# VH-VL binders against E3 SUMO-protein ligase nse2 (nse2), part 3

Target 1, 250 residues: E3 SUMO-protein ligase nse2 (nse2), of Schizosaccharomyces pombe (q4pir3)
Amino acid sequence: MSEAQLKTSLEALSQNLLPGNQNHCSFDFQLKEIDDSIKQVIKCALVAAEIKNNECLDMLDSGIRELLDAKQRLLLMQQSVDTLANKTSENISDFENKSLLDIYTQIFKELIQEYEEKSDYGKYGTQGEYIEFKKTIWHEQNTDGSDFPSMKTFFNVMNTEEQEADEVMVYSATFDNRCPLTLQPIVHPILSTACNHFYEKDAILSLLNPTCVCPVVGCEARLQRSLLKEDEILERRLRRAQEISNLKEA

## First folded at step 4 (VH-VL; framework fv_ontamalimab)

Design a26 (from o4c with light chain W101Y)
Fold by ESMFold2-Fast, scan of step 4:
Structure a26 (fold): chain C 250 residues (1-250), chain A 120 residues (1-120), chain B 112 residues (1-112)
Amino acid sequence: as target 1 above (250 residues)
Amino acid sequence: QVQLVQSGAEVKKPGASVKVSCKASGYTFTDYGINWVRQAPGQGLEWMGWISAYNGNTNYAQKVQGRVTMTADTSTSTAYMDLRSLRSDDTAVYYCAREGIRYYYGMDVWGQGTTVTVSS
Amino acid sequence: DIVMTQTPLSLSVTPGQPASISCKSSQSLLHSDGKTYLYWYLQKPGQPPQLLIYEVSNRFSGVPDRFSGSGSGTDFTLKISRVEAEDVGIYYCMQSIQLPYTFGQGTKVEIK
């Protein structure tokens, strides 16, 4: 693709990392913001790989690792709170005269130290998001049909047990490429960040006045324009699924 | 460099099952589907089914529906066809063949074939 | 099921002479995406089939220009302008517009 398209995608990523008008302080909101940013990094990586901008790809690799570290930190903070709650419920008398903050700090310190002492492979090499990031880059840079190498080739592997994960079969469930609104295969997908459902872009946007309820049966999510986002990786995935369906059905 | 290599010949009794493998190399396995096509002695080509290495979706020919299972292992770039309740009319050479998603070439690379003989 | 009918079933050709094989489908192979899902394959003795022509008229990589495909809708032709010894084998047309994929019964080409 073009340099202009890469610049536009990187600008979108920087804006998604900035505080929005909606200020949520919950762990769930922060995790969703990180997940959205990871998806944007992968989208930018696709463009950067196509134009062979290795400097940008190195920057994006650092960026996705930082986002994964931030995500893990949030998860470990939540785990530390849960651990503290369980310990105080089981032995309330043992904590009667102790600072809860000090106990939390010790639990978190131990968990984060374990994470930070992991090899890069242990931190990132088995994470689905990072694997998707590396595969996306590989597929675009190796147009001659070369096989994607083992994730281990990108890292100095210390734990041999982690290598066994590569032997597990990885298959997605059957993917429904039909829009719930148009009942036609989706051409231009748009993803709801509120409920993780996707639709034909023009169809769902036409229902906004200024909000609507998710049209998927059993979903009660209230949608508005700011919750609907384009995802180039999802678009590529849907195009592949649609092509397969068209070849096999028609 | 693109190649599909199949497992060796099998001789089975009626009612048994056979599992044929098809190992891919030289390309991105998940960008292609794998078709299974058989050929009875002296007969033409018969399509048995298809699996997407991308998402694991399958479609089977009516004649073998309920007796066949196709799977793919992305970690080893290997597709499998498991055919159960074998009958004498299942005697054939079984081929795997790659079908692209990016290119609409049809089945452009074929395995060498696996002879399956069903005898008493 | 879409039925694919090939004519002739057997053809003996003197080296250097042309050969022509017809393939008729029981219904149109034209998809709403504008593509026609018709293919030609060659199976040489003792070998798996190999792709010659995809989408009616496009030669696959490495296929000599003496091979050409033509046709539309339900009526298709494979032509070999100058048959060579290496062209001996059984030729199959195939459709992939509808499940199940179906092949013609095959046309055996041999040298006189």
Scores: ipSAE 0.000, ipTM 0.384, lowest interface PAE 17.4, mean pLDDT 77

Design a27 (from o4c with heavy chain E99D G100S)
Fold by ESMFold2-Fast, scan of step 4:
Structure a27 (fold): chain C 250 residues (1-250), chain A 120 residues (1-120), chain B 112 residues (1-112)
Amino acid sequence: as target 1 above (250 residues)
Amino acid sequence: QVQLVQSGAEVKKPGASVKVSCKASGYTFTDYGINWVRQAPGQGLEWMGWISAYNGNTNYAQKVQGRVTMTADTSTSTAYMDLRSLRSDDTAVYYCARDSIRYYYGMDVWGQGTTVTVSS
Amino acid sequence: DIVMTQTPLSLSVTPGQPASISCKSSQSLLHSDGKTYLYWYLQKPGQPPQLLIYEVSNRFSGVPDRFSGSGSGTDFTLKISRVEAEDVGIYYCMQSIQLPWTFGQGTKVEIK
């Protein structure tokens, strides 16, 4: 493929994966199907908890973990495509005469390996869906008014509290458009591929000398310039969040 | 191709200053930091410091702190190392090296080196 | 500063024979993020250093499979299964867990 064909193909891939571009084969469609399945597992867990069917609850726990793994796999596939698009747009000459599929495959393998090397707590313990699943079961089984315990109690945690905070940080801050450093709405987002937190670009880059620790409370991820990427999908999601916020104020 | 090309050899008197350049090509200059590493004749590698090509932030090794200034010119994609009050033990080959592009802080692209000789 | 110590300082190898280089750090190179910030570089005569191995055991792009890295914590090894003429040079280990970045003294590999 020529340089023009490569750019066109990457633009088409990025556009097909954007939120609101519903396509039967898109990542958005697949993510919705997984989310709907997770909701059904949680509903089943409520019933199983009520009748105290521990064998069924164990099967549902395994099932929701598999669904969360599948969801993360799709998100990392999307991130790999976005990473590839960003790399080629920065310096297309680095990728001329290279297999686009091979480059994608290497990016994806690196990202999925990092996820698969996480502890069970790291994979599931900070996921909103899994927390809801555990809370639903716990409240049904503990009607004596006891408070829901720390998620860590459901896992045999090998890591220290500090290492857990570093390891289990996930990209869940999409509803908060404020930068942790400036405390202002993010204008120029930059995403950490190490911990999936995002910041105002100039603010986070000012802390690099050449490395720094993620400024988000509880996150100990080591940051360096090569791990901080501009992300068009993130930028569009933040704009959407701002638009929704503006509509609520109106 | 990604390359770092350095300025030519310099011969200086003790007490003089030297300014070595490192011109980047084949990548977005402002996305990567530049390290400076020197090697005295027959000796090992010694890290001197780092500069961000994005905002000009620097971090210098304690041994050269106060005598070194690192700068970056984004308009020419060129990094510079200015070493002052030269001593005979500053005689070395000076390398510039780019931060790794693979998500790790290792240096993956190196300049060809600039020989600086300090002699009376 | 983290001190990096290499052994041996020089090694003469018959072509096709294996070579092994040790690197020891004065402090653990394992970060709380689970990564070990240890690298191996090769400096061929008259050339700048070139990256060979990153994060203990990962081969950099284009590096032949006869090169392998291993180790953890403070003890690391670089092994060449079959030394070729083009492998002649000085090998350096490096850490980037703590500033300043520091290198070992180097191990010179020569053909007998």
Scores: ipSAE 0.243, ipTM 0.638, lowest interface PAE 4.3, mean pLDDT 81

Design a28 (from o4c with heavy chain E99Q)
Fold by ESMFold2-Fast, scan of step 4:
Structure a28 (fold): chain C 250 residues (1-250), chain A 120 residues (1-120), chain B 112 residues (1-112)
Amino acid sequence: as target 1 above (250 residues)
Amino acid sequence: QVQLVQSGAEVKKPGASVKVSCKASGYTFTDYGINWVRQAPGQGLEWMGWISAYNGNTNYAQKVQGRVTMTADTSTSTAYMDLRSLRSDDTAVYYCARQGIRYYYGMDVWGQGTTVTVSS
Amino acid sequence: DIVMTQTPLSLSVTPGQPASISCKSSQSLLHSDGKTYLYWYLQKPGQPPQLLIYEVSNRFSGVPDRFSGSGSGTDFTLKISRVEAEDVGIYYCMQSIQLPWTFGQGTKVEIK
């Protein structure tokens, strides 16, 4: 009720939150957990596609969409805090006799409503994780080397207004299966989570002491053992690339 | 849950050797490295070295190079630091600490420490 | 070796008051990957160090909002907006851009 009390509360909030600096309020750990869960869903989809279990694939599709919704919710929560911090620095009078929590809640509700009103294509069709999910299923079910179709083919899209986020593409197979260190086809792959490059496992591990720089030309990523992971999807893609290469050699 | 549990306190004479253990649990041991950091009484933190639990690669600080050996036993998820030719200035609390992916080369999980006292 | 220098070496704070600790590195901690390899640790009396801040400004899991990190290049700051009794201890900055890893000399924070 007091203007002095409100100013004190806003000063305390502003001291801890810098306008435009999300590092002072971060959900990095929670976002990482969601990303890890999405990767698990994609691995499950590979198995379900292999055995042609359409019921399981439908459940996994629903699951990955729920995880993407949760991820977006966290990002909008961060944005709401940043918006609140910016407003408290500029418009103290707007918050007379109002709870900071109530103001935050209103900002968040407005942002989440915008997201919830998007079409399924708008929510998921342009997201890298969902595209990877669909590509993984496609590659397993279409072993002829056919191109991955436009994402719009998986949605009933009549009108899309988000043109800057609209990624309609036909993907051609250009996957290189050779290790940058050995210059030979990869037999035992390992993936860098820092830069998404991959290598022959023993070759890259022999460079660690305990760190090294990614050997891919133009890549400056610093690597350590904890950043290098075995990846079932990568193993499957490498096998497919090798099969295609063997067909061309014949 | 992720934790590192170290062996108990040691009292040694100058010239002796000490072997400190660090048992890991709650994660895949071979996916991470183990750092060893010591702290002399009333002094700051001093990095001693690192070992990869995957390939056994080590890197030691110059001050202990030639006197230290770091090893990792993947069958028991235990890292070891063996320090030889002990001097009075080796008196310190020795910590093991995991080098974690989530914090890019940072040490996110620490053992409780092992006090090593070197006295005549 | 990269030298890490902290200021002040000791700080006495009334509960609820803010505290600020500076850390200066002898070389830039910015890597070509765009990340800055600077960390803050707290060592409470009789306990091992615990990670507070990673990559300059990111709070580690479970670290209260009153802790914040900032800075770039060679100059970094850790701020505590309202010091609580549980915040007593020695604060260390650390770099991991270059072996050997090096720590600042530490800043002792006490309540008085």
Scores: ipSAE 0.000, ipTM 0.386, lowest interface PAE 19.3, mean pLDDT 78

Design a29 (from o4c with heavy chain G100D)
Fold by ESMFold2-Fast, scan of step 4:
Structure a29 (fold): chain C 250 residues (1-250), chain A 120 residues (1-120), chain B 112 residues (1-112)
Amino acid sequence: as target 1 above (250 residues)
Amino acid sequence: QVQLVQSGAEVKKPGASVKVSCKASGYTFTDYGINWVRQAPGQGLEWMGWISAYNGNTNYAQKVQGRVTMTADTSTSTAYMDLRSLRSDDTAVYYCAREDIRYYYGMDVWGQGTTVTVSS
Amino acid sequence: DIVMTQTPLSLSVTPGQPASISCKSSQSLLHSDGKTYLYWYLQKPGQPPQLLIYEVSNRFSGVPDRFSGSGSGTDFTLKISRVEAEDVGIYYCMQSIQLPWTFGQGTKVEIK
């Protein structure tokens, strides 16, 4: 490669990484594929827990952790490119000897090392997807109405903090299965990840345009489709509540 | 392999109605909504409305409100747009385009278009 | 209705040179959820539109790095760092913060 060819290549790279080109690196497709895979792992976990296949559950636990690691790696790669773009925006000449690759590598190395040095609790125990995965397994195995325990119980953690993760939801054997919008028993539940309230699926989706405020009195959470998820544990609990109600009526 | 395939060209007289179909394949139909966008000859893009394949919820542009009905058949993964009381200014290419109802990343897959000509 | 105004309406570019398209909205496209609902589409001759950019600055899968979006509030820009022959077509900005969804009038990009 000649000096002129090197300058042309470096100018092209610098141009693509200039400030104002903040999304020069996009992993949207890969992130969506990982999210879809995580969702599928959670569905498989419900079935495995129901049939009490502990070997399968251990494999699924390993798998979801690998998916979360992959997701974090992609996010840190994007962050590294953004950091590089900011660093190179003023003086292209400083990076003419192919130091851009070395600088990127150093930035990424520091970020990934920071992540890899976290405890398993630090990596997974505070992630909404992993909490949902553990919650799904626990409630299928503990159908007596016991509350989901602290995420720290699933990790061998020596930590001084006493606070629970804020994404943990409480389930009980006695709850109101009535939709706040229809005032009827919920048949097809959908759960808000923003406020942990649940609704009749069609009713809340009809209220979106494309957003709405949670209809539960005193709740100010703003809802959109991306914050609404089907919850198989909630669906099972609602079906049981309805069956118990029907038996007592008979 | 993700694609939207639309029905063929239509020539209609003023006052008639037209029903355009949009057949989806290669993805979970109920995870997306379908937008309908038209383009008159030599003109820009005009949004006509949307239907959620998830729950059947619809929103129509005021300009066509009362003349348009959008439907979705989940058993055949096909969306439809029925436009009534056709006028000459309804002459356009009509496109269907999907949009993810979970993330709203924009209209990422478009049909090939259906030409509707309204002439006397 | 939110009105989307593009400038220029047409642009002739020598191959390899940059191009810039402006899009202005009559109201802020920033939603209270923190997202800005602005998109860019390209319609190549004889083809349906294709998504280039969503949420102001995010490139859609498969869109070349030479395309970039920027802006906030009511003022947005699409930039092509070096225009190639395959970039010929009509570019549209679009908002989906308020019904009805509305498009800009389009900017025609041609090679000289």
Scores: ipSAE 0.000, ipTM 0.389, lowest interface PAE 18.7, mean pLDDT 77

Design a3 (from o4c with heavy chain G33S)
Fold by ESMFold2-Fast, scan of step 4:
Structure a3 (fold): chain C 250 residues (1-250), chain A 120 residues (1-120), chain B 112 residues (1-112)
Amino acid sequence: as target 1 above (250 residues)
Amino acid sequence: QVQLVQSGAEVKKPGASVKVSCKASGYTFTDYSINWVRQAPGQGLEWMGWISAYNGNTNYAQKVQGRVTMTADTSTSTAYMDLRSLRSDDTAVYYCAREGIRYYYGMDVWGQGTTVTVSS
Amino acid sequence: DIVMTQTPLSLSVTPGQPASISCKSSQSLLHSDGKTYLYWYLQKPGQPPQLLIYEVSNRFSGVPDRFSGSGSGTDFTLKISRVEAEDVGIYYCMQSIQLPWTFGQGTKVEIK
């Protein structure tokens, strides 16, 4: 198969992988439905927290985790299609005699297994929706002005996500404070949780429609708004790098 | 009055097991986690693990992983630490300490300690 | 594991004089939630540890104002402006940003 024919076939496959789905808009509709359900769970949690119904709160906690698992499954399905498209584009001859659906299935199984093997903290503790769920319960039960606590205390697993972030900062031999899109020093950083690359916030957001591929050379991670987070440690590091640059220029 | 009361001193032989209890009173037990911290004679504090009284989730220090089990009984507001295959270097005072949902406070209330002596 | 290192390991103080204890962590204790998960505990002879300072610089309920904490990132200090007899004991810094929770080796404070 020619490269053009293969790309066309992969695009058609992507559109038809989900029953009844015509394109990315249908996929996004499913994500929106899950997000709406999450919002409803949070609303119910506020009421349950107000009346101090811990049994209901436990059921709602289970429910929001299930919704987050469903959301991640959909995101990984989309990522699997992207991975398949990129993999076959890089070397068509390696996949000439292989079922594209079998290759897709293998990629998806590997990604979903990786997700399912994560600790509960890794799955839920860093998710904005779950954080908001816990914040809502906390603020209703703690009306004396106490600050919302660290998410790590709600989980029994080692906080490897924070350790990994610290390791990335520690092992950065050449800290480049330039945005890959603007080629200028970053003023308002935003970090990709999918690939740990960072960008000027407005620049990367302007590429989302509603997703884009990471603009860093050699990176093929698919980005969407939910995977882009502001990171205070990164902001501090970038400010320090800029201060050092300014001192050398003075 | 917020209080954690631990079980009495234990003397065990190497290879035995010990189960220390920590009874909570004066607060809502399920709003807090219970940490277990030990201190060998003349030595510093060593974290052993943590159990949430809210959902039963646990996390154990690697040094005791596989030998320790932490449980919590919400009906009696009591946490337990079961340490198996005891060695002489497990000789220590074992403390329970609560850590709240206001956990930036850290461990704010501690039990009186349980001395565990492992000798042949 | 995050390693917590205290200096000095012991100090003898004349009553009413100040004391200062340093604590250094092998990694930053700043969390993405903006908080620094550094605590100071005092263990008086024959007693369990008691919380003195949480989040670097906040005095726990009932802790006298002669105790103050400061620092950021990896470097922290506990100061006692005027040491009193009841302040005798072993002081520990602790981090709870990353499991396992880890303590410094302790600083013994004695009256001369």
Scores: ipSAE 0.000, ipTM 0.369, lowest interface PAE 23.0, mean pLDDT 77

Design a30 (from o4c with heavy chain G100S)
Fold by ESMFold2-Fast, scan of step 4:
Structure a30 (fold): chain C 250 residues (1-250), chain A 120 residues (1-120), chain B 112 residues (1-112)
Amino acid sequence: as target 1 above (250 residues)
Amino acid sequence: QVQLVQSGAEVKKPGASVKVSCKASGYTFTDYGINWVRQAPGQGLEWMGWISAYNGNTNYAQKVQGRVTMTADTSTSTAYMDLRSLRSDDTAVYYCARESIRYYYGMDVWGQGTTVTVSS
Amino acid sequence: DIVMTQTPLSLSVTPGQPASISCKSSQSLLHSDGKTYLYWYLQKPGQPPQLLIYEVSNRFSGVPDRFSGSGSGTDFTLKISRVEAEDVGIYYCMQSIQLPWTFGQGTKVEIK
């Protein structure tokens, strides 16, 4: 393959990885597949925690970390292609005597090395998906109303600089559990995959004719039944939040 | 395999009613909407209406509003279109088609069609 | 109702040559969610319609890369880079931004 042909191929690849590419959504599809797999691991963790299967929980912990590593590799690959395309467009003549593949490989190597050098806490402890995974297990195993501890408690954080940089205690944020349609606490949640808003199941489903616009103020997502997913994790989180609130106020 | 299988051809007189069925298989029936689309001989496609298999909500094209009823039987995974007070201009092939969110509300699976002939 | 207008209504193409079909809507098909609810369907002789393109430019599963969709707002185009015998049929554009869903009148593609 000539350098000109490789350059053209890499530029096309960069275009296909851009957000909003309508003709080649394979990158977005791969990320969605990884995200869906992560959600499935979290659902499995909920069940494993309920039946107190610690061996399964350990396997799921390893699995979610591998999925997060895979997701990061994909994102760094996209970043490397974008970086190469940007540099090539700025100084085409400077790259005529260089292998574009070698340049790409060097960029990717540098980016992946930075990620691989991070501690486990640095890689996973600040990731929303991993935090949700740990919270799901914690709340199922600690039904007495105790608060979710700092993520640092799940990692051996020995570096003083690392401890100081990430000192923020991670507890539950304000959780709005009211349905925008009924204005009552949600009992049976259903989640919109289009906009990540959630509603009382029967209320939103009764609004479909056959489609509707999301009732949340400022949200313009178009909804139909296939976009609305029952989320067992969300339902349990809402139930736990209600039980803890009731326990503390009773 | 995902399929929509429709009932057989019908010949009716003006003023009669026809009920076309659409049997779904290979997917969770209640997760998708079903569209009904007709095509008169030598003419283009005309949307008739939509039904949610989940909650039974319907929306009908104005041209047939008051003459059409769409229903879904979740026990048999079958959608129905009942068109009454038939006229000669209702002569068409009637299709059911699944509406898929994966394809941004595109109709990704179609039935084979049911020919309805209205003649005196 | 949104009116969908296709041109041409009929097109005869020599095998291997390109074909282009235009679709114009009476109002914008861009939803406030950032998506454009335009589709292309192909109806081969004696068969039901089949989904070809969704959301302006995305090819449905199994659709060859010789088919491409483009456009925005009210003006859309379906292109076939090199027409083959199996591409004979009637092509329809459709919108689902606003009820009722509406189709263009169709473009018949046939081989010279």
Scores: ipSAE 0.000, ipTM 0.432, lowest interface PAE 12.1, mean pLDDT 79

Design a31 (from o4c with heavy chain G100P)
Fold by ESMFold2-Fast, scan of step 4:
Structure a31 (fold): chain C 250 residues (1-250), chain A 120 residues (1-120), chain B 112 residues (1-112)
Amino acid sequence: as target 1 above (250 residues)
Amino acid sequence: QVQLVQSGAEVKKPGASVKVSCKASGYTFTDYGINWVRQAPGQGLEWMGWISAYNGNTNYAQKVQGRVTMTADTSTSTAYMDLRSLRSDDTAVYYCAREPIRYYYGMDVWGQGTTVTVSS
Amino acid sequence: DIVMTQTPLSLSVTPGQPASISCKSSQSLLHSDGKTYLYWYLQKPGQPPQLLIYEVSNRFSGVPDRFSGSGSGTDFTLKISRVEAEDVGIYYCMQSIQLPWTFGQGTKVEIK
């Protein structure tokens, strides 16, 4: 195949040939359906916990894990297409006379294998939806005001300092919610997918050219625009944490 | 009024250097970066690089990497592009264009352009 | 590098009639921050480029409402509802999600 034909084929793949286009209407619909299904599972869990139906709770736990696996598979398909596009842009001649679908399949296989080799904690224990599912059940079954335990207790794993710090940052409305660049409470957060630290959006974006090192002390992660994302859940959590802190100070 | 005013046309021989200036007025210079974009006769637009007037950080297009230096003087609100080891294919109109560092509007104000002709 | 491809490369329009220009990128311009880093510029004869549209569909200050942008991901369109003499020039799409910033080849719009 010529370079012109290869470029045309890649353009088709990036637009519709492989289901990985982030703006594809059908794919967005599938992701929304999964998210809506997860919300319904959580509502069902609340009722099951209230009536103390442990068999139903076990089935719902299995169900939410399957939905999270399906969601992750779709996201890895998108990542595989992006990886293929990037590799071809850099060395188009290396892909001449090769099957683009075979290359995609190999990339996807490697990514899905990495995910499937993760522990149950690694797959589910750090997912916001699963955490909400577990918290909903726990609070209904423990009405005595006891604190929700670490997610690690449900998977019999050791605690790590970095994960504990991240959990405290997300739910704390103290000095932990300050931007390392502005030294002020974060209003518009942006999250680093490379290191899970977050910043005031405009402040961190002003340092990129095209990269910068994470400003959090001791973090050596290299940041670029593609690794920074707005997270509506993070924004809501920071807002709620600030509201709770303000109420406690009153 | 917000303006970017560039230095005048240059005629250079192959192997020479050229330094184009871009004087900003009417806005806070340090809130914007300056892009340099060139256009060869009858050709499209080609990005050459950018400099942040806020922190002095630069990024250069690979084609000119090693031959170009971009600087910004905040005391005079002037950006500079110094292109060395000139070749005939560097013949182009060179534009400076501001881009907000904190806002997401793209290159909203452009200089009038500086014609650089490289000829033996 | 992200490659930007425009179609058509030239377009002749009767005054008052609509015009449509397509721009396709080699990879998605949607950032995880929810913004799509796609811009449209117009270069009139003998002038520097001027910003028309930012973030796919937002008209820049002073740009007439006859200009509209649309699209998502990798496929974008600039429409002029009724082309006027002052709209003659070369139109460029551009991305700024990934360095280097890259432009399309340009679409020349002329009046018949």
Scores: ipSAE 0.000, ipTM 0.391, lowest interface PAE 14.4, mean pLDDT 77

